VH-VL binders against Putative 6-carboxy-5,6,7,8-tetrahydropterin synthase (queD). Designs and how they scored, part 13

Target 1, 157 residues: Putative 6-carboxy-5,6,7,8-tetrahydropterin synthase (queD), of Pyrococcus abyssi (q9uxz4)
Amino acid sequence: MKRVVSIKRRIYWTKEFDSSHFLELEYESKCRRLHGHTYRVEVEIEGEPNEHGMIFDFNHLSELIKTLDHKVIVSEKWVRYEEGYVLIEKNDKLLKLPRSEVVVIDKPNVTAEYIAEWISERILENAGENVREIRVRVWEDPRSYAEITLTLKPQGS
Short names: E, the ipSAE of ESMFold2; O, the ipSAE of OpenDDE; V2, 0.75 times the mean of E and O plus 0.25 times the DockQ between their complexes.

## First folded at step 2 (VH-VL; framework fv_roledumab)

Design a3 (from r2 with light chain S93R; at its last look DockQ between E and O 0.05; V2 from the best seeds 0.00; counts 0 for: pae E 8.8 > 2, placed apart)
Fold by ESMFold2, look of step 2:
Structure a3 (fold): chain C 157 residues (1-157), chain A 120 residues (1-120), chain B 107 residues (1-107)
Amino acid sequence: as target 1 above (157 residues)
Amino acid sequence: QVQLVESGGGVVQPGRSLRLSCTASGFTFSSYAMHWVRQAPAKGLEWVATISYDGSNKQYADSVKGRFTFSRDNSQDTLYLQLNSLRPEDTAVYYCAKVRYSGSWYFDYWGQGTMVTVSS
Amino acid sequence: AIRMTQSPSSFSASTGDRVTITCRASQGISSYVAWYQQKSGKAPKFLIYAASTLQSGVPSRFSGSGSGTDFTLTINSLQSEDFATYYCQQYYRYPLTFGQGTRVEIT
């Protein structure tokens, strides 16, 4: 006689990264100026072990967050490209930065919500059929976070 | 400003191999999944392969699985598609295609294509 | 694999006509449908995503609708540059699949 009716498996991972950004806002705010945060990202992934016994490889998460660390994060709406450089024009700013020092995201603004969404989408691109849920939280400070949860459909009809 | 340029097409005998390239510019290449889509002469579009932004996840159509290998070099903003054990049915124009954003699976920019002909 | 079936396979029309192209999925795919236009000898051109959202720069005479399994591309008041082949594509899951195409031809 078995008392276990089902097994639910989840992994949790967290890391901090340091990035600079600014917001596009139609009202006055200090957030319109270039400034930095030590962000904390939390990732939860629910699913079944794959052929290697993992739901998702933590090394992939570490490598993803490294791409954000010590970078300026900007919206694709604000940029033009020159050889080796990114030109950023917005809020009466013109910045020319080496391409390697900038992360350009395909979002209309660089809020914690959009950063979380962007991260969740890159995790999704590397998720196998064994993954059922991806949750991403991004903290800009110790008091608040933005969260994106992706509920995934099983592969197959 | 976004530009995709395919190359490496040609005429080859059945059973031979060919390597296609796609050079990208005008966007942050390493942030986007990329795809190959092909079109046989006077036929419709057929998705061939997907590669994730960092190259760690790849998906293939059943018609090419085990014969084609997709890779990318993010330091050179270049995609490669190795076509092995080519068959007459692989004859097509091959397009590289960019997804619109990192979580999307539809294509806002396409190259002009490179022709692969597999015949006697 | 999710099959995308377009109807009709070809369509004769005149400038000014309203053209309707349908695309049916073999299972529910929510609104994960894109539409493309392709002129002879050219790469496909992106028109619509999420079944109904027009890409920037696409003329307003184009519209899309549908959810679930049934999707429609409509061209209101067909123009001479609209004679082309149109494809739907599902992006609900792998393998990504296209409809077989609908040719819009000159009467």
Scores: ipSAE 0.012, ipTM 0.626, lowest interface PAE 8.8, mean pLDDT 88
Fold by OpenDDE, look of step 2:
Structure a3 (fold): chain C 157 residues (1-157), chain A 120 residues (1-120), chain B 107 residues (1-107)
Amino acid sequence: as target 1 above (157 residues)
Amino acid sequence: QVQLVESGGGVVQPGRSLRLSCTASGFTFSSYAMHWVRQAPAKGLEWVATISYDGSNKQYADSVKGRFTFSRDNSQDTLYLQLNSLRPEDTAVYYCAKVRYSGSWYFDYWGQGTMVTVSS
Amino acid sequence: AIRMTQSPSSFSASTGDRVTITCRASQGISSYVAWYQQKSGKAPKFLIYAASTLQSGVPSRFSGSGSGTDFTLTINSLQSEDFATYYCQQYYRYPLTFGQGTRVEIT
């Protein structure tokens, strides 16, 4: 038997999704206009296998990203609701979209950073006590990404 | 673990006011929209109001618009529901409820509720 | 408002039974339906969301199905702790609305 000091286990998952957004900025920028991206999300989760032999169920990630795909992502600060619709008022825009076409996030803006943070929080909500770290990377384009890492306390700590 | 504790209920006459509170713990309170749902005695559930994570967005059921006011203090992890111009039909157990995640409008955690009775 | 018509209002069943509760929406709401369990004198408990996704920690004997207007909650083998009132809820649009509830009683 080999002398092993420690064992670290990690799963990796990635998927692309097409969504649109705009940013609230105090200065003139193209980013203030509604535009779309092919986002790529990368998720790494470290931990111990649970009773089923999984660190985390990949289906949770698939379902989560599916909710973002082909949607307009907006800040909760910008919206009000009507029957069957979400109204978004910001940056001299007034958008009225069906509920099914909008994702509202609890962030002050919709940057890659905040999207990554939002995704990481959703993963955390489904994470078992066996999870030790969650790392989410959101690519806005092939050249640019934002990353967030959540380190979780071990069970009993 | 997530915990929601309502308080402020009581017995009042019609036209009077009450202020309900809900103290939250076990999660990042400031990251979640919150709701009030009420249940009249031996009746079903009725949605009352919602407030966004930072309080910038509020919505009310038609039955309470103009009479109830929803607010929150994120520094205290507390919700408030000001009940004005109370009516007998407002008699109910009032629950505060946490949404599953931002953008969801269903509830993964509920408080045990506080009873409000409006009678002459 | 979207009306959620839940049926039946109440019925009696025995442990081990297969139980089915139905909820019909007054309009198409895709899969924006949640189910809750409420025991007497207690707050509602979250069971299912997205019509068919089971909340973590909920026994696998519970399942949900449906899309559009017709939705079903099923308890495959009723246990003693399952006698309670169940509610469906739509979250397609505001105002949020619940079904009238279904009381599952012991025979």
Scores: ipSAE 0.028, ipTM 0.611, lowest interface PAE 5.3, mean pLDDT 92
ESMFold2 (binder alone), look of step 2: mean pLDDT 93; pTM 0.945

Design a4 (from r2 with heavy chain S31R; at its last look DockQ between E and O 0.67; V2 from the best seeds 0.00; counts 0 for: pae E 10.1 > 2)
Fold by OpenDDE, look of step 2:
Structure a4 (fold): chain C 157 residues (1-157), chain A 120 residues (1-120), chain B 107 residues (1-107)
Amino acid sequence: as target 1 above (157 residues)
Amino acid sequence: QVQLVESGGGVVQPGRSLRLSCTASGFTFSRYAMHWVRQAPAKGLEWVATISYDGSNKQYADSVKGRFTFSRDNSQDTLYLQLNSLRPEDTAVYYCAKVRYSGSWYFDYWGQGTMVTVSS
Amino acid sequence: AIRMTQSPSSFSASTGDRVTITCRASQGISSYVAWYQQKSGKAPKFLIYAASTLQSGVPSRFSGSGSGTDFTLTINSLQSEDFATYYCQQYYSYPLTFGQGTRVEIT
């Protein structure tokens, strides 16, 4: 008699990127000032191989993180636009940056938590029906990270 | 699957007003900026307006600024475009469009469009 | 506003042909270009973003290239369902702008 086995498959991907941000906070903090990090992102995706033998195409992750690298990450709530430029007004700052140097995220703030959430949502947009779980970890520094996990139900569930 | 359904188009005289609606489904509506793009008969595409995910940020084309107002109700997954002081050159099919990425201003899904005709 | 000059305006081709459509930006816009297909009486369909990244589900016969000011959409082997009007769009800055469109007609 054959042994019954439950199989779980997972891929792992990681990359660093250099970006800057500041946080909207109601209290005094150094984090309210513009500063930079060498972020490290870790992505784990669980699922079944598709017709090409892949759970997920690593190229999608490379392209996604490339959009964040060497950029200023800001909240959509803080910005207005001019031709070729993004103007950011928050925390007694007025920044005018070329569009190519800015990433605008649809989050109320730019914490590691919200960055992880934003990344996970972008991955989800490219995920096939074969994907069952997406886990994103964003390290702000070697000591600190935020993690978000998306569990995907099979079609029809 | 993503679906966008526009409504509210019609025939009106110059100077009159219309209110367009776009009902969204198949995605988390409240997490995406949305846009209106219009197309005059036998012409190309023209961007009209955008509204951020929570409605806190709005942008308008110069051709409609001061006349059109963009709004959204995330509890009903619906967009609204108030068209005031309509002109013959506003005659077009009006599409609502979903952005592909937050912070990206290109569109992965479009509605079927609603026709607005302005004529005396 | 950034002007997107698309060429040609229209042309005739046959199934199996290699088709090339060009779009030129009035200024440098890196790779902030998308391409759409529109059939008569229908809404535009999303094809390509970031100048060269193919949207999921779009046939591999479609490809995009270019950076800076000059961009190209290529259909490697034209199929019967590909006869339509194609538009480039820049999303580098507001206002968002489209090319004039290129109508691909059957010979």
Scores: ipSAE 0.036, ipTM 0.713, lowest interface PAE 2.9, mean pLDDT 93
Fold by ESMFold2, look of step 2:
Structure a4 (fold): chain C 157 residues (1-157), chain A 120 residues (1-120), chain B 107 residues (1-107)
Amino acid sequence: as target 1 above (157 residues)
Amino acid sequence: QVQLVESGGGVVQPGRSLRLSCTASGFTFSRYAMHWVRQAPAKGLEWVATISYDGSNKQYADSVKGRFTFSRDNSQDTLYLQLNSLRPEDTAVYYCAKVRYSGSWYFDYWGQGTMVTVSS
Amino acid sequence: AIRMTQSPSSFSASTGDRVTITCRASQGISSYVAWYQQKSGKAPKFLIYAASTLQSGVPSRFSGSGSGTDFTLTINSLQSEDFATYYCQQYYSYPLTFGQGTRVEIT
């Protein structure tokens, strides 16, 4: 291919999900109250086709986002566990929810930035050696997003 | 390439202490809760302890509570398990294990284990 | 603590056989079950989560099923590399507990 210097390939995927959360803040804000968003996740993955001709399987993205949909997302810092339940104590809240209704993330807060980071890490865990870049945007409303970009080194480095 | 390498096992007398380490690589260590799981010789698997991503929350099996202390150093990508007041029933291979998602409680990667033998 | 009881504890099989391993929880745990394979002298290898979802790279001859209290791991056509011990694990609540294991041995 004498006229082509390089080829870059990427895929794009998007999905909405509905979740509730609250923020830990040292100042007064309505965001400290339990509230919901219809989030939109945008995922871009750059790489080469694998043995099946895909850069990344969209079904894995769909399954990942299904785990967040219709759930309350909380920080691991705020929870205690009882059999079948998650106890959440923060911001003058005391909640006992069935475990199936809660997603616990290992982030210090549940901002769009940390949700995007959490999602990007889940995508990375399923990324083959053919993937070079993962970009995740999380929109918490039509006007605002947070973005995480992971640039990958070859495995073993 | 996710890699977990345990060390610090050995043979000790009952009542003594050991400190196990687990060095992690190939993932963003500070983003994940980590666990210890043990396996006595020719026996099944027993969950021992969990530690949250920042070390602020820890949970222990009843069999080790009050004797074992789990900690982590996120600047060195290293886990520590302090084994105090060791008993013969603590004899096992000790594995460190990574959860698949931060909110999940099943383990997609395990170390190769380090052997702890408690005998006189 | 939720007890996980596997059966059988061991059995002999030949390549090509269909192998079925069961795991029973002492209470309802929805589908919060994972399965692991462990070969002698090695760490466990992750196979299945959510009772029936195969991890990427696990051969399609493996399948899982069940919800509530009764769970099954099936190997549809046993291969030579499948001779190992298999464990179920509940992750419904702490303490996390495993079944006692099922050894699949060569006849």
Scores: ipSAE 0.007, ipTM 0.630, lowest interface PAE 10.1, mean pLDDT 89
ESMFold2 (binder alone), look of step 2: mean pLDDT 93; pTM 0.950

Design a5 (from r2 with heavy chain S104D; at its last look DockQ between E and O 0.34; V2 from the best seeds 0.47)
Fold by ESMFold2, look of step 2:
Structure a5 (fold): chain C 157 residues (1-157), chain A 120 residues (1-120), chain B 107 residues (1-107)
Amino acid sequence: as target 1 above (157 residues)
Amino acid sequence: QVQLVESGGGVVQPGRSLRLSCTASGFTFSSYAMHWVRQAPAKGLEWVATISYDGSNKQYADSVKGRFTFSRDNSQDTLYLQLNSLRPEDTAVYYCAKVRYSGDWYFDYWGQGTMVTVSS
Amino acid sequence: AIRMTQSPSSFSASTGDRVTITCRASQGISSYVAWYQQKSGKAPKFLIYAASTLQSGVPSRFSGSGSGTDFTLTINSLQSEDFATYYCQQYYSYPLTFGQGTRVEIT
């Protein structure tokens, strides 16, 4: 039997979700129009098992991505709230949608990069001290993705 | 783990000012809206104020509007509440609190609070 | 502002009892209700959002129900650690408002 010198542990999780969005751009682009994607999110988390033998609970990932699925994703900068509704004003659009159909992200735009950041941040807030790295990839289409990697201190100094 | 730590409370006379701070750790502070909620001694909870993730949008309860000023320093992961023209009814424990999702304003994490006492 | 009327203001119960706390909104607020537990000398602890969805780590003996104006928090098989004050909160619109609280005393 071969002597083990160290153990590196990583989990992988992936899911697709369907959402619509548009971009705020200073120039003309099709991306300024409301349109949809089948996004694919990939999550990798490195760390040590916690008291339950998990690095991170996959159910938290499923619940998080469910909040995005079949929703319009918009920036907090574009919205105001009218009881039960979200009003969205940007790019010569005025949309009034039920709150349950909209995800408002605390980012200035709704790029794949910002969606990946937003996801990574919600993963981080549920990560214990046993987690060393969180990596999130968001694919807008089969050809391209944005990736965010958070490197964490496993033990606060 | 998410942690919120308030400070700056104390005993002051009516009409005076205090500045409360809340230091955050364990999450990306600059990407979350933050709130203050207070609780008078042996009483219920009262929402005080909200500030957006970048500090550009703020809302206040009518009981404090015009007297309290909410701000944040995202480079130091710190939230501030300036309490001006304090009244005895402002006597309370002040909590900073976090929401998880913008548009869903329930408070999933709270600090332990800092006590403000306004009396002669 | 939306008023949240919580009842009862207090009651005593024994370990193992079923406890029911009600919360009534002054207007329809769909399911935008959260519930909190606060033990003496401590900050509130988040229990339930969306009227009925338990936060992870909250014991399954807690449950929430309701939509519109009438909401209920139920504690099945009360435990000694459940002695606390409970608050409902609407997050339908600003200003955000809480019920007056219900103090649960274990005999």
Scores: ipSAE 0.716, ipTM 0.893, lowest interface PAE 1.5, mean pLDDT 92
Fold by OpenDDE, look of step 2:
Structure a5 (fold): chain C 157 residues (1-157), chain A 120 residues (1-120), chain B 107 residues (1-107)
Amino acid sequence: as target 1 above (157 residues)
Amino acid sequence: QVQLVESGGGVVQPGRSLRLSCTASGFTFSSYAMHWVRQAPAKGLEWVATISYDGSNKQYADSVKGRFTFSRDNSQDTLYLQLNSLRPEDTAVYYCAKVRYSGDWYFDYWGQGTMVTVSS
Amino acid sequence: AIRMTQSPSSFSASTGDRVTITCRASQGISSYVAWYQQKSGKAPKFLIYAASTLQSGVPSRFSGSGSGTDFTLTINSLQSEDFATYYCQQYYSYPLTFGQGTRVEIT
């Protein structure tokens, strides 16, 4: 007879991407200016293997992060649209960028926290019933990260 | 599972009005922009309108601007499309459509559609 | 508005065939293209986004390719349930626009 009480399985995935942003803040800060980061995203997904033997398909993560790479990330609260272009007006800025160069997120700001949340929501949309936890960590620099963890209901609950 | 159910279609004379509804379930309705797409009989698909998650942003196809009004009630998980000054060319099945993610402009789920017929 | 020119309008094929549908944009739209399947009397079904990414649950015999102005939907080994009308759609800019559709009929 075995001693094992429970088994937990988890996959890990990481990727860097280069993007730029600025923050809406009520106080003076360099973060209010447009600037770039080499972001690093870490994803951990806990669950049971599906019929294919996977907890989650890594290709989904690759495709998701690809959409963020070499883009300007902005809040939907700051944008209006013209044909083929996104106009961003905030913090005494007026930017007109091709649609293909912009990622518009449904968050009130573009902090590492909100980026992590945005990513986690998209992973959740692709998660099967076999997934129990999604953890996303977004490093803005080698010293600083924001993390969000989603705990999912067990199948059938 | 995601479900979208349209209602309010019917037969009306030109110049009259209709109000379409779409009831959503199976997802966090208030977090998603929504769209209307229509299809005339034996024809292709035509985008009609979009409304942001909180209703603060609306956009319309040129063919319906000034005549159609898009709104939503997030407390009821319901969309509304007010069709005014209807024309025969507005005859179509009207679909409400959900975007895959809030910032996307393509549709992962569609309702069954409601038929609007405008004829004299 | 960005025009999506879809071809052919219709064609006949047999089960097991490899079929290809083309969509051409009037201007460069990167990979901002989605594909849908519609069966008679039913709402469209979502198949592909970002020109080549298959939606979860869609059979692997479906694939998409292309970037810029020319896009292709391919069905490798057509099945009986695949006879339908297919539509491309650009979501690069408003107004959103669809191709005219391609009806795939049984021989």
Scores: ipSAE 0.376, ipTM 0.817, lowest interface PAE 1.6, mean pLDDT 94
ESMFold2 (binder alone), look of step 2: mean pLDDT 92; pTM 0.939
ESMFold2, look of step 4: ipSAE 0.685; ipTM 0.884
ESMFold2 (binder alone), look of step 4: mean pLDDT 92; pTM 0.938
OpenDDE, look of step 4: ipSAE 0.332; ipTM 0.799

## First folded at step 4 (VH-VL; framework fv_roledumab)

Design b1 (from a5 with heavy chain T50R; at its last look DockQ between E and O 0.36; V2 from the best seeds 0.50)
Fold by OpenDDE, look of step 4:
Formats: sequence, C-alpha cells, structure tokens
Structure b1 (fold): chain C 157 residues (1-157), chain A 120 residues (1-120), chain B 107 residues (1-107)
Amino acid sequence: as target 1 above (157 residues)
Amino acid sequence: QVQLVESGGGVVQPGRSLRLSCTASGFTFSSYAMHWVRQAPAKGLEWVARISYDGSNKQYADSVKGRFTFSRDNSQDTLYLQLNSLRPEDTAVYYCAKVRYSGDWYFDYWGQGTMVTVSS
Amino acid sequence: AIRMTQSPSSFSASTGDRVTITCRASQGISSYVAWYQQKSGKAPKFLIYAASTLQSGVPSRFSGSGSGTDFTLTINSLQSEDFATYYCQQYYSYPLTFGQGTRVEIT
C-alpha cells in the first residue's frame, strides 16, 4: 500500500479576451494612448474539493472574464457618470461611452498588474473555505505577464 | 462575516444638520465603493449616494445634491454622510450598502439602518 | 432617471404557491437588474443580480428572468419565511433606481 505524505490539489483555467485601455503616466509614452490588447488570463486555484467535488467553479471565471471582454477598461479615478454613459477624462482624452462598453476598476491605473489584482479580488469573493491559494496571471501580450498570488488561511485557523 | 453598522440618526428640525456614520467589518473596506440608500416610513427604497473605494469619486441623487456630502475614512473602515439643510422629505431610515464587487452597482450587504427624522 | 415599475404593488398568497413579481424598466437596460427581499423592520436582503443569477445562499425556489425592459422574480413554492416586500433595482445607469416594491402577504 502506498504511503502518501500529503496531497495537493490544483485547478488551472485560461481564457483570452480583447479589451482596450490606456495608462496614466508621468512621462511620454505610447501607452498613454488608447490601444487594445488580446489579454490572456491564467488562473490557478489550490484547495480541497468541496461537497460537489470542485475546488472552484469554472463558471465563475468564465462569467468574470466575459465582463472584461470587448470593453474599455478604465480607472475609477478617471470617470464621471451620466445616465446610461460613462465619461472618461484623462490624458487629454474625453470619452463618452455607453455603460455596457466600459469596465471601471478600483485601481489607480490599468496596468496588467492592477488588472491581475482586480481579477484576483473577484475570484476571492467567490472562493469557499476550501480554497488555499489563488494565482492570477494576466498576459498583456505573448511575451509579458503580471502575476498575483493570494494565500488564504486554512479553515478554522 | 460582513457587518455594516449605521449610527448618527436622530430627530432634528428643518434646516439643521446631522452626520451619519457607517462602520464596516468583515471585508477589505478600502477595496469597495460604498453607497447610502434611504427608505422613508412605509415607502420604498431610494438611492442616495455613492463613494468610490478611495473617496475620489462621488455620485449623489438629485434630491440630495448640494446638501449631502459623502466621505470615508479607510483607516477606520468608516463611511460618513453629512446631512445639511435637512428637509422633512429627508425623513427616512438610512442604510449603508456594500457592493458585491468594486465597480458593481448592486448591493450584497446592507446595514440595519439609522433613522433620521426631520420635523418642526 | 430610469423608472422601475413593479406589479403588483401587493397581493396575498399561501405557502406552496408559485408567485411571480414583475418589474418593467422605462427603457432598455439589458440585464442590469437586481432583486431584494425586505422583511418588516429589517434591512433589505440581496437575492438576485444580472436579472437571473441567484446569490449564493439564496434558496433555489427563487429565480429571476428577463432582459431589456421586462423582468420577473419567481418564487416556485412560497415558504412561510418568504412573506415580505420585494424590490427590483436597475444598475444600468445613475441614478440607481428601485421599483416601488411588491408586498407578498399571507392569505
């Protein structure tokens, strides 16, 4: 009979989405201009299977990324709201976009780092007590990514 | 567990001011936009105001714009609503409400409310 | 402001009944609708978002449907604890607005 010291279980999920953004920067940069990316998000979640045999429901991830797809992602700091519209004023831009076309994130900028953080926080909101670690990687392009890892306290600790 | 506890309600005369507070716990307060929603006696719910996670962005209902001021202290996990130039129609239970995700405009948790009565 | 009109304003029902509450938006708001339950003297309780997504912990007898302007909250088999006032809310645009509420009373 096998002698197992420990068991580690992890799920992996990945999805691409097309969105646009610009960055607030103190220096001149093309990134200050509105532009788009094919983002790729990778999610790893470590934990124990719940009563349904899942560490985490992949549907939560699908729904989350769907909200980002084909949207303009902007910082909360840049926006004003009108009926049915979001007004974005930053970097000599004035954008008025329908509510349905904008994602406003609670971050000071819209870097891959902050997008990863934003995503991880929303995964955390749906994470059960069985989850021990959440890792989110956001690829801005095939060559570069930002990653955030959340380590969660075990249940009862 | 998420908890929101309102305070500061009371009875005041028209034209007076009142300051409401909402103390939050059980979640990362500084990561969430927060709202106030009020309910007049035997009436429905009315959205009052929104404040972004860092307080840099605020929205007000037209009925309170110019009279109410929304603020927050993230170091104390507390919201504030300054009620100035109060009117009888401001009489209501005032709820602080948490959004499900930051950026959402619907509310997964509510406080128990604090009653504000404006009467001569 | 977007007006949310609920119907009916109130009605009586019995335990076990299938009840339906309707909310109509004054304009198209896609699926940006949430539903709340409020019992007398209590704060509202979150039930549904995105018109049809049930909040975790809410009994499966609750369901939501609709898109555009017409939305429905359904309680498949009314339980004793479900007698309350229900509110729809649009979060398509500011100002956020609620329906006037539907009071579900015991027969």
Scores: ipSAE 0.469, ipTM 0.839, lowest interface PAE 1.4, mean pLDDT 94
Fold by ESMFold2, look of step 4:
Structure b1 (fold): chain C 157 residues (1-157), chain A 120 residues (1-120), chain B 107 residues (1-107)
Amino acid sequence: as target 1 above (157 residues)
Amino acid sequence: QVQLVESGGGVVQPGRSLRLSCTASGFTFSSYAMHWVRQAPAKGLEWVARISYDGSNKQYADSVKGRFTFSRDNSQDTLYLQLNSLRPEDTAVYYCAKVRYSGDWYFDYWGQGTMVTVSS
Amino acid sequence: AIRMTQSPSSFSASTGDRVTITCRASQGISSYVAWYQQKSGKAPKFLIYAASTLQSGVPSRFSGSGSGTDFTLTINSLQSEDFATYYCQQYYSYPLTFGQGTRVEIT
């Protein structure tokens, strides 16, 4: 139909994962204790179909989130490594965990905002030049989320 | 798309200094640990150094410790490797390389390298 | 430092052949092994992590296996673009170390 002026395309994907964490805070809070959430991540990606007819491969999203599932998520600032183990020192905690049970993120804290940023960054590194926008929401409970939106410029090379 | 571009290589005499740079694009540079890996002519790969996402933590191979200094400027998406007291055995192509995060130390993206030749 | 020893050092093969490259660590490193392909004049290309997990976009003819000290990279139907040098790398502990490489050559 000649009435179509343009086409905008978006995909949506969501998955839950179970993880534990704690926060570094300057004030007393129960969130400074190790605790868990059933997180829900929502991903929206806007762009054009690539050479395979996809904006972004959902399998990449699934594999990324699987990396977080059933793990303790900690900041790179809190860890040391011993062969096969991660030592976590913060908030009067000393934890020694098998390396496979921990996800170390390159952020100074493990807030929903930083988890969403971390996820958006890993999505971005796998995004082709066909992708224009990446939006990530991370829910720690049914009522609240943190959201990161990346608006992308075309890459030159 | 992730891109890493090294520069600053050249030919220098033993005992001299050189500064390598690596510019990054296509990812959120300030959120990733970065590495240097080198390859002597017709030889294998040797890990050289690591720097944390914010530059606060650095590690070096024993062969370069005390002579090389790794730094980053996250406002310019640029890595620097200062090569001091260069020796003939430092002759190599130097690659900058990216990991997914600080807990997994394998290199998913590499630059094309810059050549350093230390010769009298 | 953990030494990674590859064998063979070089290998002549034809398109369609199955190629097997081994890598041995000087101590137990669990599954913290990555594999890379390097073509002449190019930077290494990442293939496999965690001993057996293929990076996205790597052809399924590549596979990896092993745990502990003994690791294997297999190419199960060699293609013309697969003639290259292959490296294993341990990431169990610093300093990170690579095998000396295995050159796969056309016969």
Scores: ipSAE 0.638, ipTM 0.866, lowest interface PAE 1.9, mean pLDDT 91
ESMFold2 (binder alone), look of step 4: mean pLDDT 93; pTM 0.942

